# Ledger of designs, part 2: VHH binders against SET domain-containing protein 9 (SETD9)

Target 1, 299 residues: SET domain-containing protein 9 (SETD9), of Homo sapiens (Human) (q8ne22)
Amino acid sequence: MPGRLLRGLWQRWRRYKYRFVPWIALNLSHNPRTLRYVPEESKDKVISDEDVLGTLLKVFQALFLNDFNKQSEILSMLPESVKSKYQDLLAVEHQGVKLLENRHQQQSTFKPEEILYKTLGFSVAQATSSLISAGKGVFVTKGLVPKGAVVSMYPGTVYQKYEPIFFQSIGNPFIFRCLDGVLIDGNDKGISKVVYRSCNGRDRLGPLKMSDSTWLTSEIHNPLAVGQYVNNCSNDRAANVCYQEFDVPAVFPIELKQYLPNIAYSYDKQSPLRCVVLVALRDINQGEELFSNYYTIVS

## First folded at step 4 (VHH; framework vhh_enristomig)

Design s10 (from d2a with E98H)
Fold by ESMFold2-Fast, scan of step 4:
Structure s10 (fold): chain B 299 residues (1-299), chain A 120 residues (1-120)
Amino acid sequence: as target 1 above (299 residues)
Amino acid sequence: EVQLLESGGGEVQPGGSLRLSCAASGFTFSRYYISWYRQAPGKQREWVSTISSGGSTNYAESVKGRFTISRDNAKNTLYLQMSSLRAEDTAVYYCAKHVYDSTGWPFDYWGQGTLVTVKP
């Protein structure tokens, strides 16, 4: 019976799938950016997890309030404990005429980059890199980035250390390798894009999205979700940011999860969602391009 | 404490219809948002539809116009009326109760699922 033979092969593969992940990780060394080496002095976090969380909540809360006309509809799906946080704003929203509210939203809603500037004192965006052959890069477009600030997030599908990433890893320069073996696939094209969108559809709660998918489009809602376009440092370009891993805590507000630009490949509620932020190593001035200290092992 | 039990799955021809039921116990059914999810062979679990405590409904694009979610609060039962069934609708269908802890973190209760097979 063919089904019996296939079942045996499936059980064998499941039993040995942990053996394949190390070889896949090593195979990613054909692109230096996918293989990470961090000097011992740089393995420690630059800022605390509390500082990362505080920054993300501050930015996401401001984005939520800026889009409140649309978000108020989503609040109807959420528990009273969440709606009560916005009770005063909901009362104001329900007293206007819809046409006037829509006109006011069109006139007064700020672009995400402007919200970032109002909340953190700077904006960042992707543009053509200052490096002739690099394509895209990320720049400080407005304001001043102080040392220790969260300046960007690395978007993409999160693969646990034993999960296979076979086809997505081929020729993909946007796979970030975490120190514990977790991978983040930030490629905005091809099969990687399809996978992220499929996971995003899986994890929705009705109209409430549990992750940000707009980094895959031209209309980015979370202006921090540009980290995959940050170029690596070189002898000619010193690093001014570094990567820092962050696990989303259980206390993270449900209504703000829609701004997280990461999603788990496999549904597993027992493991926290891994995110990666980019943190400023020094004050960075307006007009400067971001360069990461993402070290690689190549021979 | 909380229990969800799906039923009504089976085999159907393309273009056919099925009605799924989810019997709920251990909580005040009428006060909660309840959803249907499905998982096709070899694929990840996918949200299908949600109904609010007040009866407002939302649907995934792939099922909109073909599936209808409803609830009977007197019977503590959730329904999914499926019509114009396609081969790609073949999946195990799950009922889910959405719960949030005191911090707003989602914690869902899942049923055991009911299999729907659309056969050519």
Scores: ipSAE 0.000, ipTM 0.188, lowest interface PAE 15.3, mean pLDDT 78

Design s11 (from d2a with E98M)
Fold by ESMFold2-Fast, scan of step 4:
Structure s11 (fold): chain B 299 residues (1-299), chain A 120 residues (1-120)
Amino acid sequence: as target 1 above (299 residues)
Amino acid sequence: EVQLLESGGGEVQPGGSLRLSCAASGFTFSRYYISWYRQAPGKQREWVSTISSGGSTNYAESVKGRFTISRDNAKNTLYLQMSSLRAEDTAVYYCAKMVYDSTGWPFDYWGQGTLVTVKP
């Protein structure tokens, strides 16, 4: 019936308007209610860029060392300035002692989720949401998340303000809009998945990957790369995390870029890579679902 | 070790009511969300309802308005009050809690289940 169809379409439109690129664009000049903003009572950034960087380096370094039996092959092709950081570990590998152990441990010694726990004192993962219509959600699966911790990253292809995002925006609830107009497409299927993989194949240094593509698979290497599945807060679900934009500095170690779950759509841009992290607003206990803080103008 | 034990299932006529219980042990019940799922013969498990540690509730569209989930933290017990039962509600009902293995990988721990049969 037309009335029931219109109510259904209106309800679906209301769910997607804050994530749907065409509706965001249409509302920029006339309907500010659908624009993402940070109110005067809230901070744009909850923790420093140095704290974000420090957390990412700790986790990525631990993942790299956990997989050192495979990474040592790639290190042989990297500049001496990179190889020299791992000289002691390479010497052990060449003596055969570590190689003997690695032959009995063909895969990583620990699962990525376990490395996250050992590094930060907690782990997170996607699962069926506590919300009936949300599908997936993200939960603290182990340990305790302290206030101010980086809990997750929003994976996906990064589009600058001037870059087209046509078919990827259709019916896609996983497009994150940054305050400066940069978009991140975190959809793990369809054309979005093809685009990310294409960009990942474009951006390589020989055998070294410059971004993580495993968030598109069942074998996730960076356990933080689940941020697109974090649901929005509501009146009955208080926010316990917030989004924070982060630009990857030029000094970021080359060998660890493979764990960054973001890639720029444009190859010719000299701007730093945009990432988005989710930061804990309070201590979050094991078993709790993450709910993000987002802002829209509500009159 | 986590233990979940469902009870209260049985045969009921269409339009009837049943109350399911899930007795939990081996973890701090009051700190976790807990869900009800069901599996009809020949079908995949489907989510029915969830209750948060704070008491907030959610329901699958097919049961909304007919089922009520609740918890008693003092008794470590989860409940599902079912009313206006339909033939389509015939299933084994499971309560489930998210757990993690030794590697930090999450999975749902399911109870043994309790059978609900709605007979015309």
Scores: ipSAE 0.000, ipTM 0.134, lowest interface PAE 17.7, mean pLDDT 77

Design s12 (from d2a with E98D)
Fold by ESMFold2-Fast, scan of step 4:
Structure s12 (fold): chain B 299 residues (1-299), chain A 120 residues (1-120)
Amino acid sequence: as target 1 above (299 residues)
Amino acid sequence: EVQLLESGGGEVQPGGSLRLSCAASGFTFSRYYISWYRQAPGKQREWVSTISSGGSTNYAESVKGRFTISRDNAKNTLYLQMSSLRAEDTAVYYCAKDVYDSTGWPFDYWGQGTLVTVKP
């Protein structure tokens, strides 16, 4: 627990010492996600940025409202422009639910997977893969995923192409490489987990977190944050989802950032936060496992 | 400007049927998920059914097998076919679409609603 001087020196030393391109290149050659390729005839996006933003805001807003009794405490420290969006709900909280005639239909807290189902018409979760020796996979646990739906998000620490990545890059199958060279480290263990939690603690606004860290725990708040466990397509399993990159706009609602399962590694980042979503290439039925390809394709 | 206009509500006996319509304008209807919600007297709004841009459908457990959601993208119209109606289905039914202000803030747009009354 050194002072700020030691942290600054360590980060500066890390910036210069750990910029070894050859070890990153070696890891990229063994990880299918880091060998991402886009065919010349394909578009780099399956759905629009506005469709991605719309889906994320709809889900995150529903999660926020489901937990409103606790979230209302956070609103007290946020700007009036944020509070005004929830004025009617805040008025109800101030008066107390018991003063209303609808006490018999009180809003109960639902599990995040149930909120996802009520919001998008499906739910997804991590489970043991149908592939022998693949470990974990992601399944549609309820409902129906329509073609073009955002099915999942790839969680993890975001490294810009000029930023060092530590020893956690070696043998790590959960590093996703974006087309512009940005990396996302979605490993839920070891050094990768420690790095994500450190960054998450750095970027707080009082009690409000600026990113979701619960994907590292058994109590997941954003049910979409399971994308790193989606297995690659094979000869036996056709791809039914595709990766799509998304930059969080500057005007993204502050109170909903707590559901974004990504955080920038860089302390003084001014660039938009990179996220990666998985988009359905076809309708996917309840019980089906998700399988991704190495490239973005529009069909 | 986004507009949603529900119609087709009315009074019906238990076991009866009604077809609700929602006429949409001011956005590219075919690209969005559109939902039906309902609000019974003294209750909060409850999700009933959703249809995706691709035509895939989902239903609340209480209405599954009795209600059918559909869309006509050429007419920018959403439908809810209701059968085997029960007293508990009595509510104002709303068509809903996600809209975003100029800052990207989510704002659910609701129509004025159409009243369905199931009388014994």
Scores: ipSAE 0.000, ipTM 0.149, lowest interface PAE 16.7, mean pLDDT 76

Design s14 (from d2a with V99G)
Fold by ESMFold2-Fast, scan of step 4:
Structure s14 (fold): chain B 299 residues (1-299), chain A 120 residues (1-120)
Amino acid sequence: as target 1 above (299 residues)
Amino acid sequence: EVQLLESGGGEVQPGGSLRLSCAASGFTFSRYYISWYRQAPGKQREWVSTISSGGSTNYAESVKGRFTISRDNAKNTLYLQMSSLRAEDTAVYYCAKEGYDSTGWPFDYWGQGTLVTVKP
């Protein structure tokens, strides 16, 4: 009997894996979870990697251009192949006051949430959850999220398969598990925060940041970097978003990497950076809270 | 209308030299950074070299020391002097003006390309 029971548990574990490993340890005795059926079509990616990349580049480019006066200083340190992309903008800044005034009048600096709205047609932000005692949640604060839209990113330090995740894993509900065993530690506090900031400092090229660290502060630059605060679905709240893994391609512009809210724990040039996005399963209206599913079938 | 027209491609033996030209029209050539890219059969386009409006140059590691980019603003022409050519330099070479317009909208202009074949 015991051998049959243990074998059944390992087979179920291979078929059903929680996306958040610490939740398995913390909630198994008090809050048992039932895996819900996921249609065959939903077992894989909801949208293409090209759609994810297109969305991220569109948002990050808009954020970069919104802050161009500050970003143009960073461009002075970058290769000519990068500077040439912005040559017409730099030329305008070096031309007469009339052209610069007209541009400033047409392109006012906006808050990141407003840039997200202007770029994708919606904004999201963290607030107090609609669930009793759930703490933070993520809401659509403006506009309409269409089915298939990238609505959020899961920030944090990326640990490769076989990399030890030290004391930061203890009691940490924000460790996301990828299907291949890669982990993302999205905790904004304690040792996890220190680790992320250390890795961010390690990978800097002078004033050029290779990842976004502002999700650890009150002044968030990438408004998508709130995915760790999206709550699990329940009987009263169906999931309206799902997790999708994405590897940053080599083609990704170096000047826009500062908006990626993920960084590798170990410096490794051979492996692409893993990111995780949250994708809308249906149209989501202004005022609605986002809910994900914390577990998946891996059959 | 912006137009870029490459010329000077052809067949050459390994170790040989070739000079590519790109004639530009429809914009104030002297004000812009202009680049050379190439695309080998079955491969993605790769950046080769860029020259600034002021004449500063930069090169991909694979061509550094073998290729020289230059410009003639009076003739609105970009050049790529290629020496010590190798079989792996076989590609269609493109002249490119990349960037954002004055409103921040992305635009890229590419020429039709000129084929360089390095044959033993």
Scores: ipSAE 0.000, ipTM 0.204, lowest interface PAE 15.7, mean pLDDT 77

Design s15 (from d2a with V99P)
Fold by ESMFold2-Fast, scan of step 4:
Structure s15 (fold): chain B 299 residues (1-299), chain A 120 residues (1-120)
Amino acid sequence: as target 1 above (299 residues)
Amino acid sequence: EVQLLESGGGEVQPGGSLRLSCAASGFTFSRYYISWYRQAPGKQREWVSTISSGGSTNYAESVKGRFTISRDNAKNTLYLQMSSLRAEDTAVYYCAKEPYDSTGWPFDYWGQGTLVTVKP
């Protein structure tokens, strides 16, 4: 019965369009064998969620304080419950003391990579990969990365299984697939860039942004936001980092959300924001390139 | 259930040689990267060498030209041939199953280790 078969297939496809990402069909039609799936039974947590949270809060708090002159202007417009956390620093700013102490003032602003080094004992940055065909890679530029350290974050727009990713999926090698089917689009170009910026403009608390968009520029504010450029392990390059999923807790400090390099495509207060961190599998020395044990979905 | 059991450690003089073995079970040995790591007293654990399923090898700069990693897939056994041993090679040596098949499954499984002492 052709009529019933065609109608059944269309009803099944229509039902799946809310739980099936169209880009998967597009990618499968071009290069199905390049797709890599993380099994749902996989246990890819190397460190606790508490350790991830502690590391992110430590780095983001240091970035916030390093940029306090600009943040103090924003804080003056925010609710008292947020301002009260920084009253001591705001009191110093209001007195104008900093304007009168040129001989004793240290440079008040460090580069983000230097803040990362002062906070965690290492820095990372993107550079030309040691793999001839890979383009960009991520390197330990300073210090020592201890086993179990959060080394990087995978930036980008977070899509639930049923959310549309139509045009963003075309020719896009930077889509990360989580165990539960959540996708993160880390592409810094084209429609993906426009979508992230649109979501970043949507999600604000007055003058305060709820996500970091600087990973889309040459001047990155969160130096961890380079995870999409970490190359996959190969026969010639053993993995030294592992991807680990992390859900941002509801009580995350609102003034620090501006450093999160991820944003939900659709606003959903019941679902926590998904982030992905890269965790060191061994001690990693200065000058070494990062290689992941997880292959993302590629076009 | 993944199990790794190292053996072959001992005491040698500088310039000596040792062959370490790691017997593996609970996974399809031939499919995975397998590595040697070491930990000296008072130091952090250090990567030494890795071998892929295809037999490609990689070494830490400190051991290049002195150590050779190899595998016997029929026996589910990993080897580390160590030559020209130095006092600084003194450590407990561990084998580890690396994440290999591109699925993001971290197989950070460690054996009990085997002690290598290079003593003048």
Scores: ipSAE 0.000, ipTM 0.109, lowest interface PAE 20.7, mean pLDDT 76

Design s16 (from d2a with Y100F)
Fold by ESMFold2-Fast, scan of step 4:
Structure s16 (fold): chain B 299 residues (1-299), chain A 120 residues (1-120)
Amino acid sequence: as target 1 above (299 residues)
Amino acid sequence: EVQLLESGGGEVQPGGSLRLSCAASGFTFSRYYISWYRQAPGKQREWVSTISSGGSTNYAESVKGRFTISRDNAKNTLYLQMSSLRAEDTAVYYCAKEVFDSTGWPFDYWGQGTLVTVKP
């Protein structure tokens, strides 16, 4: 009886150690961005999942078509159901009509930030924050962000609740904690960068990548993938954006997954991919810095 | 399918006022931001104003302080109240919602438009 009681305690401690240690370690290591306080009025979704999906598809489709000369080669390796969506564009490409106009020598006509502006009516980019201690921040560089717009995405490796995140959690201020305990590691350096790249290489379909890895480089393809640099609000800087969680639906176009700046840590998970978007709480003018209502308990 | 039907256009004297309406159907109107555009003869289409699902508004510099955009979600209707009208405001006015073509390329959809003529 006593031996069985001790065995039960050992098995419980072993499960506790594996299951909860990453979450406890993140709290005890004082990683402020991992600890999120969300006001009651901000816990509900500000916009629908349908609106988030519509915005992401609009931007990603425009990015895909902007470099279609490169994408047409990838399409040749994808199922007929995907190729048929672009059949008219593929026919024009194969006929060499663009060569007569010298267009084939120019593989893209617009920068990603210009595509974002043409698509949503604004552009955003990272720059030196207006806050002395913050380093980087995110600014509206062109146009106007209307209330309810998706202005950014939080990039990084997605860890399901209870999945181990040991060395990546140490001194890492870029770990975002979702309300259900899912973590997103948006650090663009060190071991976090290596982990993301490894997962990206694991999940690829030949030349087609299943996630965007360019947010780790100087040449960013998805201009929304700067959310980890958005600073927290303060008394001097009111929040103008909020975080909203979004699960990628199964019907998401496979050819556009390359623009999603998130990847699951575990390959064998059948759960939807978790993404996090930042949504405008008010209209935001050109030149304004973004501030979130993601509160840190310890500064 | 998305349908937008503009009305309320007509002839006015300089300094006059006019109210345009846009009746929307085929989508959940309250969920989307909707815009007004205009096109004068021989000129390119220009953006005039936008209103978000939450009611926040933005205006082109040329119309700030003179035009007011508003919406009635219960009636699926967008409005543009125009005051202090000038000869340069003469154009066909379009209510616009973004849609995608068969290749997925984003563009603005607008209806047949409503003509506003400001006569000297």
Scores: ipSAE 0.000, ipTM 0.117, lowest interface PAE 20.0, mean pLDDT 76

Design s17 (from d2a with Y100W)
Fold by ESMFold2-Fast, scan of step 4:
Structure s17 (fold): chain B 299 residues (1-299), chain A 120 residues (1-120)
Amino acid sequence: as target 1 above (299 residues)
Amino acid sequence: EVQLLESGGGEVQPGGSLRLSCAASGFTFSRYYISWYRQAPGKQREWVSTISSGGSTNYAESVKGRFTISRDNAKNTLYLQMSSLRAEDTAVYYCAKEVWDSTGWPFDYWGQGTLVTVKP
């Protein structure tokens, strides 16, 4: 297809221009602020991929239904196979004008954090860390997080092993390194922010977005998309969450992709999108800050 | 070209000690952090220890207090002193350095590895 061919040429050009700077890139690799090391016991999957998928679909479906007035307009422009999933709700929406005239109180949409609470029994949000020098942290703001729950996602641009990232990696503490060498750049500032927004604009299907970009703003649509702000554990702050890698399956509902806080740097329909979730290692109570079993080296 | 060559592996009894060495070439050794990883039969590769250019060290919880990572910048050599060895320490041990390919992509480079067998 013409759009795919044009994007493919642009992606090849971007890779080509970094071909002849390996020595400079190698010298940057000794920057300890971008390095993360995970002990083997923290690399094991705590829950199944099916449990991760089930949780994400449950939350995203609830977010979609909460925003159905806006989403129904988008659905009208999508294939019949997608519309048919919501046929009963579309019929109710069509009849809603008459019903609303007879109702004294209209059901309002809920905030994303409230949807998370109603769906999973807890909410999380970023705030100033309990650690004086740490800046941002992530807290359980409502409810109880049970052991094994998906509590957060690590947002950002996904780079495959063959893709250049060296400029974005300079002084960037928000790069997550996957076991297979895939990187996720969760920095909400500078070049990283521009790259994510550019990729988000590239991957639209008409009015339908293929990724969530609101984690870059103050008005977050996916309340799980705060994982880059979770602080590392220490001797006096035990880990209560761990990172787990997850590949989005090909059968993922197209209308729910707008809630995924990750996007591939290169346009590639054949490779699954890599995501990273944070999973609870124990029950976590309301008011507690999240700490990951993730280690950073320093010189 | 980055080259890492491990040596010093062998068979040892539980409670014994071994020193592994990694000879490095093709880069300015003293300027980079370098790590030890291991892979046990039928299991995933796991991180063991890292030493920074300045000499700061980190260890996996399973080896902390038993293993000591060190470096000799004059000889471009990384060491792993292993003591109080257990059956679960049986693995192929790899010296690893982060390398950036010609497209600027970082990955870990491993040598051929050296086998350590702790007899039950």
Scores: ipSAE 0.000, ipTM 0.101, lowest interface PAE 21.0, mean pLDDT 76

Design s18 (from d2a with S102D)
Fold by ESMFold2-Fast, scan of step 4:
Structure s18 (fold): chain B 299 residues (1-299), chain A 120 residues (1-120)
Amino acid sequence: as target 1 above (299 residues)
Amino acid sequence: EVQLLESGGGEVQPGGSLRLSCAASGFTFSRYYISWYRQAPGKQREWVSTISSGGSTNYAESVKGRFTISRDNAKNTLYLQMSSLRAEDTAVYYCAKEVYDDTGWPFDYWGQGTLVTVKP
């Protein structure tokens, strides 16, 4: 028997099933978090796609190397040239080790947030927001975030404009709307969670995962995958980050896809995977909470 | 309360120059990016330029190379230096700061604006 809250959701669903317009099922007008304010004739990028890609590759390679002993099955599936690249990187890092196979007896010594700190000079994590009513927020837990840095990613299932998002859109405050109408469902509960896990299982190639699903758990592997918990700015809390769209290029290393916190709802090899990053608008100090705006500065 | 007061508009001939000013109060000016927008008769608001708290600048393609945005944090004042003005630059120019209501809805606060008319 559904409770009063579940009955309310069911009554809302029955209302929307008879509408002409698919976006009526998406509660955009009741959640300013899904709105992106960009001047009509402007582009919405603060940093280049090359800078975004460079940052993601740097972080993901560091995460992969830190977990090298657990990557043996993935390494066995990769071309010899790729395996040699990673072995060379480890040999440089562990100068004086005569037998590289002895390294396989050691386990990773660093948590993902520590790897982020060693790689970018800062770390971020979700915690209770400084705003009494906001629940979760995202904080700089260590180091300094320089202006223009990628500080987080908005995780979730990616829906193209033509794809059905009916049930998971109703009352969902974690749907991010891209300028071209692509949606990202970053909700970590309910049907949204089940859909993401289903897509993750669908797309895996044996031991190779094509997306990160750990953002749905307490043991996050990609420490950037906390963007859905960043709160909106207000008159009392200035924005210090903004949203920026990024398409994953076809040449993206297959072994690093396990760290991408996004997955396409429908499997389409011809379309690039859409991601959304949050970029620092100023230097952000240790201890500061991240606050986003829906207005994006154009280069 | 956020207050923005624009000034410096007027009538100029094509190729002329004007310097617009925006006096800001009611918030910590040095911490925020501030933008210039314009609205021509019968047209939607158009973004012109933005300057960050650190002084980094961005411009709409239509004004790039002709307009220069700057700020004086000691005076809480934003400027727009306009040169090589064209008939299509005719508009009311607004200084704008993004603000949020109690529900988190984003909107721009802009003042009364200053009219720029480019006539031969």
Scores: ipSAE 0.000, ipTM 0.120, lowest interface PAE 18.6, mean pLDDT 76

Design s19 (from d2a with S102Y)
Fold by ESMFold2-Fast, scan of step 4:
Structure s19 (fold): chain B 299 residues (1-299), chain A 120 residues (1-120)
Amino acid sequence: as target 1 above (299 residues)
Amino acid sequence: EVQLLESGGGEVQPGGSLRLSCAASGFTFSRYYISWYRQAPGKQREWVSTISSGGSTNYAESVKGRFTISRDNAKNTLYLQMSSLRAEDTAVYYCAKEVYDYTGWPFDYWGQGTLVTVKP
């Protein structure tokens, strides 16, 4: 039987799942921000995979149609089974090209954040955090996020269990550890950025992208791809979102894969692509910052 | 039966040029987009360039401004004009026609490849 002090520490420990982010031994004692804890009573899934899929398809389809002038060129290169979904719009686009040749100032495309608002009833974006030392944070910029909504995605390169992630882990606070040991490297700079871009080039099917790389640029196409900037909850800031793992099904529309902000480090046609979404734990109002229940050691 | 045959590879000095060709048969070449990919020793496949049936082109950032893709529909032949070659361009270059199964998952009809070696 341990003393009361030891029992208190044991009860504390039992309330959390330890998540370890690999790093070189030299940095283990000097980078505590790579250690993460999740409450043991928390679920890894709060909504169904069907709800996640439905939300992603709704948003990505709207983004695709909003940028149809560019997408129609990609569609002309794809099989009839894909083109047939959009044949009415392709006919209109052919007629529209003749008009655009005479109208150089036509602009009808909405910003991605506005498309998100029109499809889900809210928009989110990164900005300076309400926490003095946190740097970036993610805010609801417009509308209302209902409980159970997919509010963001965690972008980055997906590493399978036991794949090497040595140099990318050094000084990198943006590595997410999934429950099965899969890692997602959401760092938008340095070697992590180079690795993601290399994998994106590897998997491209001509003009058709198999993942979104725009989260690494100033021109973000998928407005959900800001999840790595969501700060952890604290005593002064309650959690209002949680992380949920999602595997992309094989039947996912090929023309919409360009909006998925994740890519596998190793090319494997048998394994589904792992994604991570952030799901609202309550209704979140315009102007509120998002805070996750995923604890990271902070100094 | 789809068949793609690449040619034109060889050894070249840095800054040199090569023209690759891909002879296609077994499908209506003029109606499909066709791509060039490359694979360096010990590395995964990398997309290089694509050309549509209508002649629209796209390039990987690493080759943009140095490589030019073109097609001759009358000859069922795809070309890749490579200039300002660098050591990093050393790879086996593949011609590819992309197809999709009923699940939307891509798979490719590939040629046998042609080796390009940029040596100092």
Scores: ipSAE 0.000, ipTM 0.099, lowest interface PAE 22.2, mean pLDDT 77

